# Ledger of designs, part 25: VH-VL binders against GCN5-related N-acetyltransferase 10, chloroplastic (GNAT10)

Target 1, 215 residues: GCN5-related N-acetyltransferase 10, chloroplastic (GNAT10), of Arabidopsis thaliana (Mouse-ear cress) (q9c7g6)
Amino acid sequence: CASTESLTSLTQNNAAEIELKYLVSQHGWDVRRLNRDDEDEIRRVSLVQAEAFHIPLALFDDFFFMFFQAEVLSALLYKLKNSPPDRYACLVAEQTSETETLSSSSVVGVVDVTAQTESSVLRYFPGVEEYLYVSGLAVSKSQRRKKMASTLLKACDVLCYLWGFKLLALRAYEDDAAARNLYSNAGYSVVETDPLWTSTWIGRKRRVLMSKRFS
Key: E = the ipSAE of ESMFold2; O = the ipSAE of OpenDDE; V2 = 0.75 times the mean of E and O plus 0.25 times the DockQ between their complexes.

## First folded at step 17 (VH-VL; framework fv_trastuzumab)

Design x2 (from w4 with light chain Y32W; at its last look DockQ between E and O 0.64; V2 from the best seeds 0.74)
Fold by ESMFold2, look of step 17:
Structure x2 (fold): chain C 215 residues (1-215), chain A 119 residues (1-119), chain B 107 residues (1-107)
Amino acid sequence: as target 1 above (215 residues)
Amino acid sequence: EVQLVESGGGLVQPGGSLRLSCAASGFTFSDYYIHWVRQAPGKGLEWVAYIDPDSGYTYYADSVKGRFTISADTSKNTAYLQMNSLRAEDTAVYYCAREWDLPEAFDIWGQGTLVTVSS
Amino acid sequence: DIQMTQSPSSLSASVGDRVTITCRASQSISSWLAWYQQKPGKAPKLLIYAASSLQSGVPSRFSGSRSGTDFTLTISSLQPEDFATYYCQQSWSTPYTFGQGTKVEIK
């Protein structure tokens, strides 16, 4: 399967014969960029993100979810409209399109990557001017979940190589052991935990900065 | 105890067939990919094929594609490798191994079963 | 397909020595690499995953690192039970591929 190869290798193999569509294609998952001209897809992605990151409230939760989803959608639309193509991508995972049956119209996994220059990260990495920030990794319920997160994270690695960045970074909540293990198993290392006083202020939870270097 | 046990190896003539079994115990079989990896006598490791038992998704090395078929029976916690049109080059110890989603490494291996293809 | 080239093919060392084994990928594979130990007549055993993460139950004298497409397995102080053959394996893309192996022998 040529789709799991380095994009450099694929683009060198007579691009006129191979039309690149997917960043990573393996294990029955295809990962590509969100189609910015498909309004239905944009809404589906915003719903997947909103469901994954919504903090349910005891009272009036349905109303607050509606407003939260609208905020997620608005942020996504803003980034799609205003970001250069090599500084932002919303990546989507779907089942391989090689089936000839009716395909279910569902994006089942998403992740955002954004070029950043935040000093709270760069102070740990002398010689690094910019990094890619991974955020919003969300996997919706589906019949098959294996390798979806790993394939999305490999696609982040591919973008890091393609865009010429030396560093991927992300933050996970300290008390989310499953997320921390996921990223550690994908090659991310802990850099620093948020200061202790953050956990006692305004309901914020402590986060762990994790990174992956590409040297 | 997490365990994989291979069986079904033996001596076969070129062009013949064998079916290997990989019996799993001590873990949720459908949560893992099951792989076959072989090692010719005195040689290194070569990946052969895998199956996702819950979806039936399979992938094969080019050297065996069209001749070998991997399958799984989740009710018996067993994966199978049907080997047809066997060649002398297929002589090896065949291991089954499990792979978790991340880090995509083989954390549990069986002890292997020897397949010898000769006249 | 991604070729994994190990060096050296064999080495001789004494108990207590620091041993390093190198594996080079034919292309970028990020951190998607594992190391295995195999003793004669036995199945391989996972040592390191994600290039540098130590598998549960593996002694801390084993470590892994990456520099570009070069990956290194280090045994900081060789023990009698460490005489074995070592393999790297990439999991960046299918088909998964192994290095040729490095045999570590007693001197």
Scores: ipSAE 0.699, ipTM 0.860, lowest interface PAE 1.3, mean pLDDT 84
Fold by OpenDDE, look of step 17:
Structure x2 (fold): chain C 215 residues (1-215), chain A 119 residues (1-119), chain B 107 residues (1-107)
Amino acid sequence: as target 1 above (215 residues)
Amino acid sequence: EVQLVESGGGLVQPGGSLRLSCAASGFTFSDYYIHWVRQAPGKGLEWVAYIDPDSGYTYYADSVKGRFTISADTSKNTAYLQMNSLRAEDTAVYYCAREWDLPEAFDIWGQGTLVTVSS
Amino acid sequence: DIQMTQSPSSLSASVGDRVTITCRASQSISSWLAWYQQKPGKAPKLLIYAASSLQSGVPSRFSGSRSGTDFTLTISSLQPEDFATYYCQQSWSTPYTFGQGTKVEIK
């Protein structure tokens, strides 16, 4: 019985940092913060993210992937080292140990949450001084399972509440309809789309700013 | 056409057993969660249980836990609700519904099957 | 378990009226709420998901909004086919729970 009790305790005002081992536990998934002292876990997370966001190149794909993974790892380490614990979290989804019916394979989902104060985002939200930025949502290719993305996004909502933020924001690629739909279905709304000129000059894919407001 | 069809409802005595079926058609059964929701006569909706047909993961409402068992046969695109130790309070129209990964809402419902528990 | 308190239990309205139904969650459920319409002798029909997203094929006169733990279903201009019972449902955590329902009757 993954006690839904852990979410009910969030309503009581006692600021005791109940280090909730799991932010969310449901549907056979447990979502927790990445252990900053576990190098192996950090490497695994970086791999999952690298695999999810790597653009395969026909030539030297392995080489490019290795470099990309190294960059992802470096960025993750930097954030973990330089960000206060209440301003950054890497969230990891793992299979609930009590779920006997699921194959013993370690399912890993990842999402980053970062406190930000970018004026380009805040201009759309009068009275909001800061927001949580959701990024790097990734699920292992070998273990794409149902409800993992939902559970991870719920964990972001929980974190938003725990840290006292009123706004979640993220960016999805305009040409990634699946991602946009996923976030829309999770309650995110389109705020702005990158100008057309951004894609033409820099070769960058246009992104859509999406947000979820908590009143 | 996307469809869910419930069957197996009927009259049963208290303490008896009944097995409901939910036959799915028009979609990939394993891509969805299958839920049972019941509605007592003249009352509101009550969630009962769900299953992930792919993984076999299940969850039950406390009101039916230990008495009801939800299962699925992917080869038949059919979900089942085995109901044991039936009580008068279990009298209801039982609906099966599908839920997508996201959104977490029931977009397709069957027409329901009536279960009456009476002496 | 999360309780969904729906209000009112019933209301009478005329065609063309603006109708508002409210559902309050016992705790934060973010935007993980759906609205359903049920007509007598029929299965529920999904209207709104993710608190404010309109289901495909549902008329635009239906809308959903959220304020904290308060959720509102609005029918901007009631039509004859809208006389039914409406339910909210949270999907934040298991067990999923429904509101008690709101019966919209013709005045």
Scores: ipSAE 0.856, ipTM 0.925, lowest interface PAE 0.6, mean pLDDT 90
ESMFold2 (binder alone), look of step 17: mean pLDDT 92; pTM 0.943

Design x3 (from w4 with light chain Y32W T94E; at its last look DockQ between E and O 0.56; V2 from the best seeds 0.72)
Fold by ESMFold2, look of step 17:
Structure x3 (fold): chain C 215 residues (1-215), chain A 119 residues (1-119), chain B 107 residues (1-107)
Amino acid sequence: as target 1 above (215 residues)
Amino acid sequence: EVQLVESGGGLVQPGGSLRLSCAASGFTFSDYYIHWVRQAPGKGLEWVAYIDPDSGYTYYADSVKGRFTISADTSKNTAYLQMNSLRAEDTAVYYCAREWDLPEAFDIWGQGTLVTVSS
Amino acid sequence: DIQMTQSPSSLSASVGDRVTITCRASQSISSWLAWYQQKPGKAPKLLIYAASSLQSGVPSRFSGSRSGTDFTLTISSLQPEDFATYYCQQSWSEPYTFGQGTKVEIK
């Protein structure tokens, strides 16, 4: 029975090493990190993401959807494999399980959170060296329910605190008023809109940079 | 016209029961959470309970848990607060309020109904 | 439970004054805070949501801000109709909680 003490065991809590089962539990929703060792969960999450962002096509839509889902799954696996645990999280929302029954609750909502240092964002925040980027907020079409988006966004706020960041940032398409209102109502403010020439010259849709500051 | 109208308040003895109603109109009732918030005479606001009329999910303040039951009838666009085992400290004006999903704020309130628990 | 502490409990001010009311949360609540106005005999009215966003139909003299766990409601130029009690309310975590209120009297 050799007892080994380390400097790490002397600290109360390290934000990077805190293992929280649920970041937020409210309104009948539990939000936690994706279980990286559960292949079935990874596939369920990729399906939720693919269904939320797929643009249906007139012909052969099922074929193109399967291709898109495979790309989403591949990207998710890459980030899970190659990201440090305190610099990337895929957050999942599921319905709270009944206490007396073993129930396999399906993942019904997701959001990605990634630590970034892009100058396109940081130039607006003197003194900030890195931020958390929120992306891929998606709810299963068959399970869209009240409070899921707010609960996922609260979990992003929790990660911001736990990982010691001062800034959350995200982008929404300029023409997506519903998304912009969603984030504005969650405390995000508009910082910058892509220049008008961007949509004309380079063929990309214009986006709005939004941010939320912490102290 | 978006509104909430409470009814059912009155005088009741300690240990008694009373049911409050919150009738909704002018909006899709099942899309919102309905809350009860109370205010004792001369005091501040105290949150009591909420219900999601769509899923039936409820949550209660510790001060009323086990004694109060919130329910909803979506066919009548009405929420109810069944108050049992009433105590003097339950004396208050009871408001129902609609919770806006985001930012989770109470954007529409009823006029309130007075509940007096007195011997 | 998250406690919300308002300051001051009461104040008197003249028409045209700049008035500030503060609310402190007992823990971090991010931006999940609302401000309400309540006039005597009436239900509360939402003024500010998400700490700093102005509700539709509310005069622009009202504003909200956050610094850490301290939240401020500001009335830039007090009007006679602003006589009321003001409450903050956190929606970060259940159970939701209100501050004890700040009564604003017009001198």
Scores: ipSAE 0.702, ipTM 0.863, lowest interface PAE 1.4, mean pLDDT 84
Fold by OpenDDE, look of step 17:
Structure x3 (fold): chain C 215 residues (1-215), chain A 119 residues (1-119), chain B 107 residues (1-107)
Amino acid sequence: as target 1 above (215 residues)
Amino acid sequence: EVQLVESGGGLVQPGGSLRLSCAASGFTFSDYYIHWVRQAPGKGLEWVAYIDPDSGYTYYADSVKGRFTISADTSKNTAYLQMNSLRAEDTAVYYCAREWDLPEAFDIWGQGTLVTVSS
Amino acid sequence: DIQMTQSPSSLSASVGDRVTITCRASQSISSWLAWYQQKPGKAPKLLIYAASSLQSGVPSRFSGSRSGTDFTLTISSLQPEDFATYYCQQSWSEPYTFGQGTKVEIK
C-alpha cells in the first residue's frame, strides 16, 4: 500500500527522479511506465492497442490487422527511441500481484502520454507553453469495467504533476460518445470540435479536443 | 428501479459481532463496486470499506481493518459487512453505496441501517 | 491519508442567496472529487462528480469548481429545499475520505 505516501514525499527535497515503480497502485491495478528494454512487453502493448483501435474489415481482416499491428508497433518503437524520457511515456496497467483472485489472463491496459507544443491547442490556453497529450488509451474488453481506465487516467494526472505540466489534452472522436463521456467523467472538458468540413475533405472522422487544466 | 437496501442493524454489546447486508436490485451487481459508509449520530460521513463483487478485491479503512470484513455474493446480488469486536465508536448508521468505474462517485445509496454498540 | 478540510462548518443564508462551500485537499487529487447533499434522516445524494460535473437530475443552480487543491461548491440561488448538509469526498486514492460537512441553514 505504498502508493499514497510516495506522492507526498515527492514534493519536498531531491529532484532525484525517484523512479516510482508504479505511478498509481489502486483497486487491484498497478500502472507503470513501459519497460523500454522489454521487447515482449512492447509487442504486447502494441497488440493491445491494435486490438482496441482496429477497424474490422470484412475482407482480409486478419491480414489488415497484422499490418495495422505492425504499424502500431513501429510507431511505438519510434516514440520510445526518439523521445526523451521526460517527454514521452507509454503507461501500462497490470494486475497487482496481491490480487490472486483474478483470472490468470495477463490483463493489460495502455495509454500514451506525449509532451507537445502544438499551436492549434495552445491557442486556447494563454500562458501555457506546452501540454501533455494523452492518446492510445486501450483497455481489454474483459477489464473495462474494473477501474482500469480510471487508473490509467489517474496515472496521466500523476505524470502531469511529476513532469511539471499544467495541461493535459486529448482528442476523442465526436461520434464516440462513450469515449467522450469517459474523459468527461475523468475531469476533461471540451475545448473545440473539428470543423464540419474536416470529415468531408480528408475522409477523417471529426474529433473533439478535450483538456484538463492543472493550476 | 435501481435500489440498495441495507439490513442487519441493531443493538449489540461491546465486543460483539453483527453482520450487515446490502441487497442490490435494478442493475448488474457485478458491474459496480459496493461501498460501506457510516455516519455516527450527529457526525459526518466516514468511508469504511469497498469490494469489487466480480474480482473480490477489497479495501478497508484503518479504523475497521482487522475487525470488519466486506464480502459479496453475486448470485444473490448482495454485499455484506461482517463486523467483529465492535466498539462504542462503531455506533452509526451504515450506508451501502455503489460506485462505477467513472465517475468515481457514489450515485446510489441505501437508506442505511442503524448499528448501536452499547453496554 | 488525504485530508479534506471543509469550510465553513455551518452557514446561514436566505432564499435567493449565493452560497459557497469550500473543500481543501491535503494533497493534489486532480479532479477526483465529489459533492453530496444530505438531508436530515436521509442518505446522501450525489450532486457533483469529477469536481465540476453536474449529476443527472441535479438543478443547474449547483456548480462545482477547482483551483489546485481547493474545491468549491456553489449554489447560485438558494432554494428552500437546499437546506441540508453538504459533503465533499475525494476518490483520488484509498482510503476515500470526506470533508467534515457544511450545514446550510435558512435564515
Scores: ipSAE 0.856, ipTM 0.922, lowest interface PAE 0.6, mean pLDDT 90
ESMFold2 (binder alone), look of step 17: mean pLDDT 93; pTM 0.950

Design x4 (from w4 with heavy chain D54S S55D G56S; at its last look DockQ between E and O 0.62; V2 from the best seeds 0.69)
Fold by OpenDDE, look of step 17:
Structure x4 (fold): chain C 215 residues (1-215), chain A 119 residues (1-119), chain B 107 residues (1-107)
Amino acid sequence: as target 1 above (215 residues)
Amino acid sequence: EVQLVESGGGLVQPGGSLRLSCAASGFTFSDYYIHWVRQAPGKGLEWVAYIDPSDSYTYYADSVKGRFTISADTSKNTAYLQMNSLRAEDTAVYYCAREWDLPEAFDIWGQGTLVTVSS
Amino acid sequence: DIQMTQSPSSLSASVGDRVTITCRASQSISSYLAWYQQKPGKAPKLLIYAASSLQSGVPSRFSGSRSGTDFTLTISSLQPEDFATYYCQQSWSTPYTFGQGTKVEIK
């Protein structure tokens, strides 16, 4: 049974919240919103994000990782609890059940989408009042597969459309050429780069603001 | 040099079978998707199928579903298109092409192989 | 399936002319559009990806733009080697689909 990659025709008219089970289903991946009532899934998501963004320390790495994971989990729970459903979504990519060929391991990809009104971003986009901020794109290290990241990004585009936003924005590290290229290839354009002094004074890595505009 | 080379085209009767090959060189075969695209004489391009050689995930156009099978041998850096139950409308030059994860475009094409289905 | 409506089917132009080819998607495909050039008896060649990104080695006279579901390929100044057939292709969803093609002929 060929997985009907039914990208549901986003017909404009019926704002019926057709709770699309999946925002995107293609290339063996299904992307959906995180189930807010599934604690195990939330924990899994937090783990995937923690693993992706954890900076290994030579000493006490396990201890630091545990704390970092706890922070990620706490932040995720906070967003899930305090954000309206049309203003925040954690998107999860999972393997399509119909795909017989892949090992039983639950492949998990994650991305956060948050509605924002930051003036520092909006100043570049006259007439735009709000935008969706894409963050926390993470793929399980053990299950890195092709098209997962692109499928997640497509899901962000779909969500942007569904929620009536006209602008997606994200930040990538300047030194992360792979990420920047990924986003560029997904249709994001560079808007601004953090000033040079931000890296020297705060010890923070410089980021690049990238955006994707929908007409 | 990055290259795709198609082979296996020829004349076949309706209802017959043919197997095309796409030999890849100059790049890591498993890092890309391999597509088949066909072009009937004097017509436009039609997407046929693709495979991810790394996990053998496949997808087919409805026009060939159930009749064509795409496969890959990573040890040989070769993709295949098994065509069964061939019809006159399957007459075309068949191209193989590679695709990145992103930008999801076909950056490398073979020169194509001609398949003619005729009585 | 996503339909790609390409226009015009053919056009005649002179060297130095500005040429514009349009492709309209039947639904939103974001920026997942590519443009190809095909010369007679040759395989297609990638020109533009992600709606507006120029492929490496392609002359800067080629450009792509997007407005909603409308995509445009522009050749700012047509050169003798640009007489060919051009195709748009969406990669938003499977099956991937091509436009009908636009033949650019010498006037």
Scores: ipSAE 0.785, ipTM 0.885, lowest interface PAE 0.7, mean pLDDT 89
Fold by ESMFold2, look of step 17:
Structure x4 (fold): chain C 215 residues (1-215), chain A 119 residues (1-119), chain B 107 residues (1-107)
Amino acid sequence: as target 1 above (215 residues)
Amino acid sequence: EVQLVESGGGLVQPGGSLRLSCAASGFTFSDYYIHWVRQAPGKGLEWVAYIDPSDSYTYYADSVKGRFTISADTSKNTAYLQMNSLRAEDTAVYYCAREWDLPEAFDIWGQGTLVTVSS
Amino acid sequence: DIQMTQSPSSLSASVGDRVTITCRASQSISSYLAWYQQKPGKAPKLLIYAASSLQSGVPSRFSGSRSGTDFTLTISSLQPEDFATYYCQQSWSTPYTFGQGTKVEIK
């Protein structure tokens, strides 16, 4: 219902003081904040995240997936309840509809944005005290997928501007060339690769720290 | 070889219609957005429209909305621009170009086809 | 719609000169800007994407940078084949829009 230009005028206001509309609307995708009062949407988001990051097991996989999804859901609920509105957001993407239909089944992409102060990142950015961390970028199976991830990443840029941060950071697996190319083409640059000795819980591989600066 | 080839340009009267074709080769057609960009003689570039061939999603510039229709035939790896109710200001070289999800730039362009709208 | 304003509209330069072309966006567009080169009678050619990333096959004398809503294309040492018209294009939001162009001519 709204162009990026309309959302830009809203982004010039204090994010904690106004009703947030779509942050980005283009290419048939609408990106907004997760509705914390919509239990079905919260569960749908947790499912999309769990499916994207679950490491399948040969035996009893459905059982382990159920536990993993419950953990993801619990973490999401905790963040929604306990985070200030200008230090955490779960962003959701949905397909633009001719008729406004707001339901949990319309959510097909998600990403988390969290204000952080971890030294593992800040050591590379003298003078920066806080950054926004992009995590959990995931897309559900849908009929249409192009531009969904890129539109979610543009919404992260909007939020970075709204909250007054100078740095976005994320980590991608070193062997995930598609993800690294996506982020590089969105303006992220490589900062550091995880040390070879980094242990994994379930088949975790080395990661690459990437960042996007704003001046 | 990755290429785009436009065809269908020519001279047409104001109020007339013309259909342009953009034939693609050397890449997976449905993976890319196909755009039309035009350039009036001696002028700069103006974006016109795009289509996602995989699901037929389209978007148009306001200057052509309601008059132009972009379409694609994935079995022929070809995009089309149907131009109706043509005006003198639609006179331009029409390029087709491809775009992937990111970096949202046009890495391959066709050679262009000239459309002249004149009485 | 986002307006892209290029400066200068034209310039004259000699082979070997450092050339700078500026493009200003009417609003924030993050790093979503591309630069194209166009020679007479030819289609545009992509030079720079994502404000500062060099397209494959483009000489390293071309570079791009961003400061706020101002974007700069720099040619560090102008070559005979670089006399052309240059366009910027934003891809932050639809409709995508181009600058009016900068013609680089032989002095």
Scores: ipSAE 0.649, ipTM 0.839, lowest interface PAE 1.7, mean pLDDT 84
ESMFold2 (binder alone), look of step 17: mean pLDDT 93; pTM 0.949

Design x5 (from w4 with light chain T94D; at its last look DockQ between E and O 0.62; V2 from the best seeds 0.73)
Fold by ESMFold2, look of step 17:
Structure x5 (fold): chain C 215 residues (1-215), chain A 119 residues (1-119), chain B 107 residues (1-107)
Amino acid sequence: as target 1 above (215 residues)
Amino acid sequence: EVQLVESGGGLVQPGGSLRLSCAASGFTFSDYYIHWVRQAPGKGLEWVAYIDPDSGYTYYADSVKGRFTISADTSKNTAYLQMNSLRAEDTAVYYCAREWDLPEAFDIWGQGTLVTVSS
Amino acid sequence: DIQMTQSPSSLSASVGDRVTITCRASQSISSYLAWYQQKPGKAPKLLIYAASSLQSGVPSRFSGSRSGTDFTLTISSLQPEDFATYYCQQSWSDPYTFGQGTKVEIK
């Protein structure tokens, strides 16, 4: 990088390298942004997400899984194409190695972070005009998960600092005690639970809105 | 009944070596990071090293890197701190501690073992 | 390395007093801060994790808070068993670091 260039010039010239920079390296985990120009990595990320959130079916499950993965991949591609780089990131986790080479085959965890202004969240935070929304936190079933999810969440905190946001928000299912404990121990607090009648009317489980405030 | 018990402390000459043990019981050893934290007499706490017993990943404080080696034997539920090239400033009570996955805090500590480095 | 600076280094207080101890991080560390209590000849005991969450079995008179890089441990009504040394510890990045300690004494 140039030793005398302005900060603005350096940040513009290094945009692609910034996308590949490790946000967190700790406990044997490295977390970075997904490389949007790496088609194999994008496909690997969609597989990790699809495996984590797929609802198994008794018949033709392999067939339905392939369609679900295609839907996940399509949504990921849409976000990558249509979002500014400081308002959306797909973060990927991989095990620390002695080499610094990037590989889509090494990705074992993912999380999406999106800048939002939804009134369903903002109504609980007077004076806050926008927040970062954490979604799609998923880890590979075949990998040890010790501190992997927590390291991804720490990287979300790093994005809050880098992008200048003061609020992180997410939703977890009310009956998912493991996820709620994970987020609570990462410093998230419960804000509100979906109304009881929502689960009765539309066949949805109730969710808990959780937030983490920076100041 | 979650417990950590250190052993292996004692008096050693400068330049000498000593191996500390941290025996774990009452929990799944491989699910946790194991840390060593030391405290010189009359002084504060100083973090030394940690290990992930499953992956073998380790990290060391600069003050001990190259001289100390942390290891773990999951079949014995025991972590070790091999201390080589000991110096007077290594004199301390050495604690082992278990790291809570989140929020990354030490919820269980051993009783400590004293290491004295003196002529 | 992240430096953790505690203040005061010591204080004297009476039973029933409200006591506050401050720990400042040399950079942003989010909520990745724990508080420990240590009595002479004993191992440290976890009081607060995630900056403000109370560890199981710890009395509710203990509380923690964060404002930017400043973290505060508060004892709302000091009890005789609370005279000890208190340490903060960050886990945001390796190496983990402790504050230098705050000794809480009678009087």
Scores: ipSAE 0.688, ipTM 0.850, lowest interface PAE 1.3, mean pLDDT 84
Fold by OpenDDE, look of step 17:
Structure x5 (fold): chain C 215 residues (1-215), chain A 119 residues (1-119), chain B 107 residues (1-107)
Amino acid sequence: as target 1 above (215 residues)
Amino acid sequence: EVQLVESGGGLVQPGGSLRLSCAASGFTFSDYYIHWVRQAPGKGLEWVAYIDPDSGYTYYADSVKGRFTISADTSKNTAYLQMNSLRAEDTAVYYCAREWDLPEAFDIWGQGTLVTVSS
Amino acid sequence: DIQMTQSPSSLSASVGDRVTITCRASQSISSYLAWYQQKPGKAPKLLIYAASSLQSGVPSRFSGSRSGTDFTLTISSLQPEDFATYYCQQSWSDPYTFGQGTKVEIK
C-alpha cells in the first residue's frame, strides 16, 4: 500500500532522494535497485542474466556457461563500480513478502538501466541529449511468472522519471517477436531496424531499436 | 471458446453474505490474473479485486477490504468472491475478467451476475 | 489512488461524426491505459490497450493516443453500432481505476 502514495508525493517536494526501497510494488512483485554491497545478490543476478542469454552449445556446455557467467558477473561488477548511481542501475524483481508462495530464489527478474549519449540513437530525437538504455531483461527460467516483465519495465519508467530523463531506448532482436510485442505493449515504438547487411557480415542477429518518450 | 461465467448473484439482506463464482473455460486459468469489477445500477465501472491464481496473490479496493475475499481453485478453473457484511452500496452487477501480463487490459469478461442488497 | 477524469460525461453525435473522448490521469501512468465500450445490459468490451494499441477485431475507426497524462479515444466516423458508453482504465498502479464513463448518444 505505501509504495504508490510515495510516488505521488515525490513529484512536488525537493528531490530528497527518498531512497524508495521499491520502485514498483505491484501484482505480487517488488522491484528495487540491486544492492551494490551484497556480493551474493550480485552473483544471483549474474546467474539469472547468464541463464537468460546463454546460447547452449552441444559440446562443453557447462564449461562455456561457467565462462559466460563469469563474464556477465565481471561486466556487472564493472558497471556497478564505475558508473555513478544516477547513471546506472541494475533492477531486481523479487516476490512480495505478502505472497504465500515464497520462491526459493529472492531474485527472480533483472533489468539493466544505463544512461547513454550515443549519437546513433539521439539522431532520431532532436532536442534530447541523453537517454536511458534498457538492457538485459531477464527472468529466471525456473520462476517465470506473470507480470514480472511488466513490473520491471514499469520500474524502468519510474527510474526514468526520477532521474529526469525523457527517453528510454532498448534493442530487441528482430526475430524475437515475443520480446518486440512485450516492449510494444509497454509503450515502446520501433525507431530503426539494423540494416540487412549487419546480419550477413558479422553473423550477428539483427536488432530493432525501440524507444519510449516521455513528455 | 474462451469464456468466463459468473454465478451466485441474488438478493441478500444488509449484513448478509454471498459467494460469487467465476468459471473459466477455453484457456489456461493459471496464466492470467482474474479480476472482479462491479457496476451499480446506472453507474460506472468500479474495480473490486484481483487474484493471481498461481501464486495466490490478491489485492482489494479499499471499499471492500476486510469484507470481501477473492480466491481461486485452479483445479476447477474457478475464481470466487466471498462477500461478507454486505451493504446497500454493494448492489451491483459483478463481472469477472481476465488480464494477461502485457497488455494490461481486460480482454475477456463474463456476462456478470446481479447482487442486490436490500432490506 | 490514481484518479481518471473522463470527459465529457455524455455527448450527442450523428452517424459519420468524429467523436473524441478524453481521460486525464491524476499522475503519470505511462501508457498503461485501456479503453472499453459497453452497451446496455452487456459486459464491457476492450477496444484499446497500452494507450494506442487496437484490440484484435476492433474496427480501425477506433484509435487511442497519449499526451503526457492526457489520453484520447477517437472514433473517426461514428457508426450506428458505436452508440454506447465508453470507459478508460489505468493499470499503472493498484488499485486499478476507471474513468466515470462517456455516454455517446444519437443526436
Scores: ipSAE 0.846, ipTM 0.919, lowest interface PAE 0.7, mean pLDDT 90
ESMFold2 (binder alone), look of step 17: mean pLDDT 93; pTM 0.947

